# Ledger of designs, part 9: VH-VL binders against Large ribosomal subunit protein uL1m (MRPL1)

Target 1, 266 residues: Large ribosomal subunit protein uL1m (MRPL1), of Saccharomyces cerevisiae (q04599)
Amino acid sequence: FFHTAKKLYADDYKPAAMSSNAPSLTKDQAKKRELKRLVQRKAEAKRPATASPLYMPVTKALRYLRAAEVGRPQSQQTINLTTLVVGERGTAPLSGSVTFPKPLRYIKIAAFTNDESKLEELREKYPNHLIGGADLVAKIKSGEISVDFDKAFATPDIVPALQSQVARILGPRGVLPSVKKGTVSDDISSLLQESLGSMPFRQRGNSISIGVGKCYFTDREILQNIISARAAFKTAVDNQKSKKPNILSKTTLSSTHGPGIVIDFA

## First folded at step 24 (VH-VL)

Design f3 (from g3 with heavy chain Y106F)
Fold by OpenDDE, fold request of step 25:
Structure f3 (fold): chain C 266 residues (1-266), chain A 122 residues (1-122), chain B 107 residues (1-107)
Amino acid sequence: as target 1 above (266 residues)
Amino acid sequence: QVQLQESGPGLVKPSETLSLTCAVSGYSISTGYAWSWVRQPPGEGLEWIGFIYYSGSTNYNPSLQGRVTISRDNSKNTLYLQMNSLRAEDTAVYYCARDLWFGSRFYWFDYWGEGTLVTVSS
Amino acid sequence: DIQMTQSPSSLSASVGDSVTITCQASQDIENYLNWYQQKPGKAPELLIYWASNLETGVPSRFSGSGSGTDFTFTISSLEAEDAATYYCQQYDSLPYTFGQGTKVEIE
């Protein structure tokens, strides 16, 4: 029974291959048609999500999506958020980044600083990451600690030590902190926060799609990520230097093998 | 981590106005969620007072309507509760809480302050 | 306003016992009910959301069931640390309303 639902959504938006014999619409007719479509899309964007027969609260949606993924490998159980974007022709596509409270991918980070107070704070906040000062640099230099982190950050005070002692180790691996790469800052806490869980998004065609969780994430974690995504999309709209900014429209939550469920994204 | 901290006068006289503050850290109150005030008289149950949504819209418990104003200062990331014409029955621990709110729906209170006791006495 | 009637108001039980609390809504609230635990001098903590979903980090001995007007909260095997007051809370409509609470004491 579940296999048939995927086909219905894909087929309806296939523009019917208009047979080659459709009289070429005059430029004026084409413009009028485009305007009519835009008006219709704007009207649809103003409709409350609750009016959709496919609407349900996020918690309920997640229950169904998880059920749809039963028996599938965990690695293939991604929950995706897709938001339609309505804009006039020539408007710049929306783009930005969102920092998720619960990242979809684990990235191991190294953070270097000589500030002991900051080290303690960072170790408490990021216990699963490599955080240290001169001692950590020495251990990396000696080979006691292997370079198994994906990215490294530093405060300016420890950069000379990194350059002198471990640049030959970290440099070839592309993980040496540098001002040029934006991985060196006095506010290393903010830098880590922005880097951990940050996911870029970009409008493609008339929609933005982003992974917001895995099926094994908690409802809380997924909801928090969705809220973060909404905030980021809204910010992207607000930052548009256009007299006619893009409008966020119908939003759906789906899983890798699950249906699209309409959620309220207002 | 998100933290909420209530503060205010521990003692208020009858007929006076209560003013409470809730300092929020770890999250901007203008970015998302709703932010509620909840009170609990000593030894009694919980009463929802009202909330302010991240957009600034407010909603109040009808039982307290006309006496309560919830406001915020985004620059200070602080919430405010004002309650007029206090009575002895307004004696309670007052909590600020974050509402897990999304798409015009409440789900649950996900973060609470420690609460502040307000005693109304002559 | 939706009235939430919680029972009992208090109970005493021994470690290892099963404890059941009920909450009745004055109207159909579907599954829009949460259960909170409150320890003395502390704010409430979420245990169960949407009538039957266990919050992350909450022990599996806690459970919730029900829909419509009748809801049940259960502690399958009581532990000493479970001494607290428990509240149901509806969020079907504004204003949010709580049950009167159930004080659970350990003998």
Scores: ipSAE 0.818, ipTM 0.957, lowest interface PAE 0.6, mean pLDDT 93
Fold by OpenDDE, fold request of step 25:
Structure f3 (fold): chain C 266 residues (1-266), chain A 122 residues (1-122), chain B 107 residues (1-107)
Amino acid sequence: as target 1 above (266 residues)
Amino acid sequence: QVQLQESGPGLVKPSETLSLTCAVSGYSISTGYAWSWVRQPPGEGLEWIGFIYYSGSTNYNPSLQGRVTISRDNSKNTLYLQMNSLRAEDTAVYYCARDLWFGSRFYWFDYWGEGTLVTVSS
Amino acid sequence: DIQMTQSPSSLSASVGDSVTITCQASQDIENYLNWYQQKPGKAPELLIYWASNLETGVPSRFSGSGSGTDFTFTISSLEAEDAATYYCQQYDSLPYTFGQGTKVEIE
């Protein structure tokens, strides 16, 4: 009894390519739609965060986000702040830097100066960073010291030595100190202090996203970072030389694998 | 690090006006947070007086409303407390504090000054 | 105004003892309660925030619990350095209000 297994030919249902001839909106219709969207987004930006069903205080939000990250590697447990930005077409995207009281990442820096007094001060204050003068430049040149720092700063006195001896090494890596980059100053201590906690941000599309902490940070640390972020974003808006500056709108706190929770960012 | 330092006259007569200052260092008072005044009569509990928000808006304890003004000088990074029509009951240690304030919510007082004693006596 | 009733007003205990302080709010404040420690001649210091969260650097012998109207602060094993006055503080609504305080003395 040779049961002939009838090969049921799976009919190739070629899904008919519904030619989405969505009628090309006339330029005028597109403009009207865009204006309507802008008005809606502006209206949403004016709504209090507390009106959102997803709203909760930051401390409560953090509790849930931490719970969502349980079992994940610590390196992947980032808390992110996302702020929607409402702007008119042609408005420059918001950008700037935030100095966090609690940085998310350790940044190794190099500081170069020929001032021995400054070197001592800097070494004391920044023991885990690369601090040196002509000797350090020479060691970098020779390859004795590897370029494993993320940023470098210098006083003006040592800049010629850096340019002549290690520019080919530090330049391609983007860590060569320069006046244009603001990494050269007589007050190198202040420069370092400002830079060590500084994180750049840039608007992408209709939002700004920035890491504001790790799940293992304290609530205080995260709150302080969020406050700093808000201040920086506000400054970026205020610095816009536009008659119609961008508006910060709905802000959410999320974790790497966690949900977005609405917070009051006012 | 953020530091707050209160200063005042120490002794004020009844019916006079109290003027206190709080010098803040390590953080700009116009950048963020709220900044409160809290007082404590000798041997008694704590009473919140009011705050000034980083934007300059103020909020006062209704129990002291009408007698208290909180102000600031951003250029000096200094807070001020003015209290009118002082009474013996206003004798207290006066503290300035930073409020961990974000959005529309207070969380806690995260930094305090050492306080300044004000005695109201004839 | 939200009234905070703290109990007891004072207590004496020995090193190693467990100490419990209660705070009752006149209305539901959810978890918006902080606990502060104040040593003589010093400003208050935060110990517990949001009813049950330990502030950074605060020893684990300190704890807080409760929600709504009834809150508890506990020192599980009293140390000599814990001699202080403790205050609850609500921040559900303005004005912020404090409990009357509990003076903890060590025998």
Scores: ipSAE 0.815, ipTM 0.955, lowest interface PAE 0.7, mean pLDDT 93
Fold by OpenDDE, last read:
Structure f3 (fold): chain C 266 residues (1-266), chain A 122 residues (1-122), chain B 107 residues (1-107)
Amino acid sequence: as target 1 above (266 residues)
Amino acid sequence: QVQLQESGPGLVKPSETLSLTCAVSGYSISTGYAWSWVRQPPGEGLEWIGFIYYSGSTNYNPSLQGRVTISRDNSKNTLYLQMNSLRAEDTAVYYCARDLWFGSRFYWFDYWGEGTLVTVSS
Amino acid sequence: DIQMTQSPSSLSASVGDSVTITCQASQDIENYLNWYQQKPGKAPELLIYWASNLETGVPSRFSGSGSGTDFTFTISSLEAEDAATYYCQQYDSLPYTFGQGTKVEIE
């Protein structure tokens, strides 16, 4: 008794393409809707963060976010700051850079100058970096010091020596200081400071998102970075040459696998 | 590195006005944080006096309200404390400190000056 | 104003001893309490923030606990360098207020 199991042909329920014939909003209706949305977003931007049920202080937020990242690789445990941006149509997106007190990635730098006073200052300020003059150039040339730095900076006075002695070493590695790259300056201190910990940010859509730390960073470090980010975003807003600048709105702190927590970004 | 340095007259007479300065280096006082004054009478505890926020808004301890003014000069990156009608009880080491302040909330004082002693004596 | 009652006002202990300081708030401050160490002639330094979090670089012998109104600061094994005055500080609301301090002396 070969019970012919009738292959119940699963009728291809082609989900009826609900032709979302949503009536094409007239251009005027679309404009009105957009204006209404803008007004609502502006109103939301004026609401204090503390009124959000998802609000908590940063320290508390970090506790939860760290907990959410338990068992994840350290490389994947990034704390992200996301700020909503409210702007009128045609307003330029916010962009800039933020220098974090605690950078997310360690970058080893080399700084070259023949100015002894600057060398001392730089060595004191940047003890974990390669700071030197002609001696350092010679050591690199001889192979005594390996090129294990990610970026190099120089004052103009030492550039000829770099070009003549170590260009073949540093050039192929892309770390040779040059005016064209903006890695040569008389104010090498400022150049280094700007380079170290500098993170670019750009508004994408209606938000700015930036990594502000790793879960293994201290609360202090993350808070300092967040404060720096706020300052940078504010500066970007202030620098907008618009009669109606963008408005920073709801800000959320999240981790790679963690929830978004509302923080007060005012 | 952020550094705070208090300076003042050291000695002030009763009923006179105290004027203190706090020079801040390594960070612009108009960029972020709050900046507090805290005092400590000799051998006693700490008393928060008030702060000026990076935006310029101020908040004062009610116990000292009416006598204290905190101000700043952004161009000099300097904080000021003025206290009127000094009494012997106002003898204290006066500290300026940076408040790790974010949003509407204080977290802790992250940098302190070394403090300056002010003695109120006739 | 939130009053912070710290106890004891002073204590003497030997190296290796466990030291406990308490701080009581006049109202519920959740966990918004910091602990500072102040050495003579120096400004206070943060040891513990948010009631129980150890500040970076602070030795693990220091700890904080508590919530609401009752808080405890502990040095598990006192070292000679721990001779200082310790203060609790609430930051739940303005004005910020400190405990009276606890002077820790080493015998």
Scores: ipSAE 0.823, ipTM 0.958, lowest interface PAE 0.6, mean pLDDT 93

Design f5 (from g3 with heavy chain S36N)
Fold by ESMFold2, fold request of step 25:
Structure f5 (fold): chain C 266 residues (1-266), chain A 122 residues (1-122), chain B 107 residues (1-107)
Amino acid sequence: as target 1 above (266 residues)
Amino acid sequence: QVQLQESGPGLVKPSETLSLTCAVSGYSISTGYAWNWVRQPPGEGLEWIGFIYYSGSTNYNPSLQGRVTISRDNSKNTLYLQMNSLRAEDTAVYYCARDLWFGSRYYWFDYWGEGTLVTVSS
Amino acid sequence: DIQMTQSPSSLSASVGDSVTITCQASQDIENYLNWYQQKPGKAPELLIYWASNLETGVPSRFSGSGSGTDFTFTISSLEAEDAATYYCQQYDSLPYTFGQGTKVEIE
């Protein structure tokens, strides 16, 4: 059986524009209203998931989500996890990566370096990944090679070319190598080894969403992937090193065509 | 591959404190899951002792109330069980086990140690 | 505490027989019930979770059914390797509790 889940993000609903007869809010009044909404969202983040009428244990939720995907191609039967994020204005979006015990798909990586001897070594070790120097940068800029990789790494010697030629392409997609993200290093081989088993995530608006399995995965595989996602999200929060870090709020499990179901993410 | 290995004394006197160690390899005990102790008297059934969650939160069987402490050392990736005021009835095989615990609900134990027999006798 | 009562405490059966074990909870636990197999000298191993879901790699001759307070575990065609003790275990609430066990012997 199926049912439509209630809308889970009601607190971020914004009504239609105010009528022309409504008084304009001052900048101070608008700031106070925004602060009240932030306090309300922080309070929501502290409430136990089990208090929600949409809460289910993961194994029960998976029964409903798998039932909602009956009759669709297996490649379209993704189980997704979405966690709301509560943060103040100006706080950087959360990002990071997760290594799933049961991968959803093989991850594709791009590696950039101007050192030709290193290119030869890396191409032999990683023939199924994009490895190149200035020529690869030019091919990405021209569109000859599409941006279909999930992560990218670089040695410092090619970073200026990346910035000048493809930053406008790679930056908005979140795959531009940078020292702050730890994706620029002289020891690029170590970065590739660490990263081949991981999947990136990035906060979009007020939430992080990531696929944690396919409907054909076993309950064990999905549970283990969810546990890994939780660890990765908490690490991303810890790494912010902010006076007022982002707070992880309500988490839902959903499928492509199924409802959002609240789970206890702890 | 995740492996758990119990160790500790095989013979302990009544009224003393039992101290058991569970060495964990293949997974960091502070990253996820719940880490349990379960015991089984010879020829009898299983009794859940308690767990320590990856966050450090603990929960104990009320039947052992006040006698049991579960702790860990994250740098050694090791779980500990301490049980005070031992009695002959505490003679059992002691297991450590990882469970697929998520949120408010325990699901099942997916990895068990081999168990260690503890005999309480004067 | 939720008490779990298994029946029978032991049984003997021949290879090929159908074997049934029951487990009764002292209160409604919905489907939060596991079944474990324990062979002599070894730790228990999970066979069934969520009352009726077969764990990966477990032969299809094992099955579970029931909900609420009354649960049944069945081996449809007993094999020699199935000689073991079987436990139900509830996970609806703490403390998590096991049934007393059912020893299955081959005649």
Scores: ipSAE 0.527, ipTM 0.804, lowest interface PAE 2.4, mean pLDDT 85
Fold by ESMFold2, fold request of step 25:
Structure f5 (fold): chain C 266 residues (1-266), chain A 122 residues (1-122), chain B 107 residues (1-107)
Amino acid sequence: as target 1 above (266 residues)
Amino acid sequence: QVQLQESGPGLVKPSETLSLTCAVSGYSISTGYAWNWVRQPPGEGLEWIGFIYYSGSTNYNPSLQGRVTISRDNSKNTLYLQMNSLRAEDTAVYYCARDLWFGSRYYWFDYWGEGTLVTVSS
Amino acid sequence: DIQMTQSPSSLSASVGDSVTITCQASQDIENYLNWYQQKPGKAPELLIYWASNLETGVPSRFSGSGSGTDFTFTISSLEAEDAATYYCQQYDSLPYTFGQGTKVEIE
């Protein structure tokens, strides 16, 4: 139809047709060319980041990226990390999660314990989350406090009350604390910290991209998040257990409106 | 929370080999960062000895390189310092410290051990 | 190796005084300079990185300035708790090197 023909003429497709005069390739010849391209990409992945004209140390890069976002709303001040991935066609895409010391996304949690010392500690550290004991369980049962949290954790001492009073409410929503799910522990503080900082990632095309901070984060917070992302990406590679594993290549740091800056991710 | 704790003999004789241990908790030493040894003679300033990077790569102060080895045991989450041919001038408080490393440059030490005094004397 | 020279080696000042410590590098280190505070019997603590950036939780009376080879650390209104030894440290290249330290005493 005319949409297809118009696009071909508008895109000047005829020069592309002339470039196809190359001989057709056998299956073996195409595989050999693909292997050569793969070897070239692997070699590029081994070249040092400092050889790039776009390379900077991270703290220097952050100064430029923050400057590029001046006058933007906080929601548009995200600093992103992008790592190129080299692998054979048909290799499973990398995926996993990273636990950031300084999380970018707010989630709401509930923490249940009968330990008054722990309640005081948790309420001070996490004032924007639901922290309580038997009183909180009763308020959820009565409907006085709505179930608007994304995850919940408990110490073992309050699990019987949760089971007896709110299991019908929390269970169907998938937020009932349980030992099986790993949401019951004497060390509830560690569970909260891990959960609030966890961010998933998945390879899209030939790269992994993840937000590692906001421009208003401190240099320390962004650097620690980048280190955590590197650890998570390497773990994802290791977990493939492939004889032909993906290789992490060039890494760039960017902002929404700023340039991509090459950093040394090794 | 990340904690570092040095341990070692306290008293060592000249020409012997110093062996120090740094126990790390709260973070896996093979996951990230650079793991350093720094020393401070009593009443004097600080001297960087070297590090082992999370990847296992090492780097040493050239002034000490011929007699220092930094190693680790990832299963015990433990760093080691070996220093041979000890001299009286090696008397110092020895610290292990975590370095917030990125960008082919070393940044700053964010966690320090409490330090352990090593005296080199006959 | 990059040599770091601090001045003075010691000083005494009263609470409320402004004190200044200088640090000179033997070559251009841009802004790759940290300032640490060390109290007796304790490990050093970072106060300032990138020559002038205050670490989180550090009081605003502490400041740093300079670039290249000449750096300055200032305590604008000395408090009793500031009695300590202060070190500059370059991180432009290995080996890490520190200034010899400046002992600050309260009179």
Scores: ipSAE 0.442, ipTM 0.754, lowest interface PAE 2.8, mean pLDDT 84
Fold by OpenDDE, fold request of step 25:
Structure f5 (fold): chain C 266 residues (1-266), chain A 122 residues (1-122), chain B 107 residues (1-107)
Amino acid sequence: as target 1 above (266 residues)
Amino acid sequence: QVQLQESGPGLVKPSETLSLTCAVSGYSISTGYAWNWVRQPPGEGLEWIGFIYYSGSTNYNPSLQGRVTISRDNSKNTLYLQMNSLRAEDTAVYYCARDLWFGSRYYWFDYWGEGTLVTVSS
Amino acid sequence: DIQMTQSPSSLSASVGDSVTITCQASQDIENYLNWYQQKPGKAPELLIYWASNLETGVPSRFSGSGSGTDFTFTISSLEAEDAATYYCQQYDSLPYTFGQGTKVEIE
């Protein structure tokens, strides 16, 4: 029974093979058609999500999506958010980054500072990450601590020590903190917060798609991530230096093997 | 971590106006969610007062309609509750709480303040 | 407004006992019901959302069931720390409304 549901959604978006003999629309006719399509898309964007027959509250949607992923490997059970974007021709595509309260991927980071107060704060906030000062640099230099982190950050005060003692170790691995890479800041706390859970997004064609969770995430965690994504997309729209900014339209929640369900994203 | 902290006068006279504040830290109130006020008379149940959505739109309990105003200052990341014509029955612990909300559907309160006691007495 | 009728208003039970609380809505609210625990001098804490889903970090001895108008909250094996007042709350429509509460005392 589950095999037949995949075929129905794929077939409807087959662009009808425009028979080669369709008279080439005049340039004016093509423009008129494009304008009409734009007006229709804008009208659709104004429709409430609840008017869609595929609408469900997020919690209900997640239940169905999880059910659809039963028996699949955990690594392939991603919940995706897809938002349609309506814009005029020539409008810049939306892009930005989202910081998720619950990241989809765990990234181990290292943070270096000589400020003891900051070290304590960071250790409390990020107990599973490598946080340290001169002692940590020395341990890395001696080989006592292996370089098993994906990214490293530093305050300016400890950068000379990093360069002199561990640059040959961290440099080849591409994890040496530097001003040029934006991994050095006096506000290392903000830097870490922005880096951890940060997911870039870009408009592709007429939509933005981003992973917002795994099926094993809690509903709360996924909801929080969706809220963060909404905020980020809205910010991207607001930051457009256009008299006619893009409009966010119909939003769907899907899983790797699950259907697209319309959710309220307003 | 998100934190909510209520503050108020503690004691208010009958017929006067109550003014409460809720300072929010760890999250911008203009970014997302609905921000609620809930009260609880001593030894009694919970009553929802109203909320302000991250967009600035407000919704109030009809039982308190006309007496309550919820507002915010985004620059201070602070919520406000104003209630007019106070009565002895308005004596309660007042809570601010964050609500998971998506346009057409409401969800649960995920963060609460510790509450502030307001006593209405002559 | 949707009225929530909670029962009983209070109960006393021993450690290890099973405790059941009911909540009835004046209209069909589907599964849009939460259960909260409130200890003296503290804000309510969410235990169950969407009638039957456990909040993160909540012990498995807590459970919820029901749909439509009739809902049940259960503590399968009562612990001393469970002494509190419990509230149901509907979030189907505004205004949000709560049950009257059930005070659970430990003997």
Scores: ipSAE 0.752, ipTM 0.920, lowest interface PAE 0.8, mean pLDDT 91

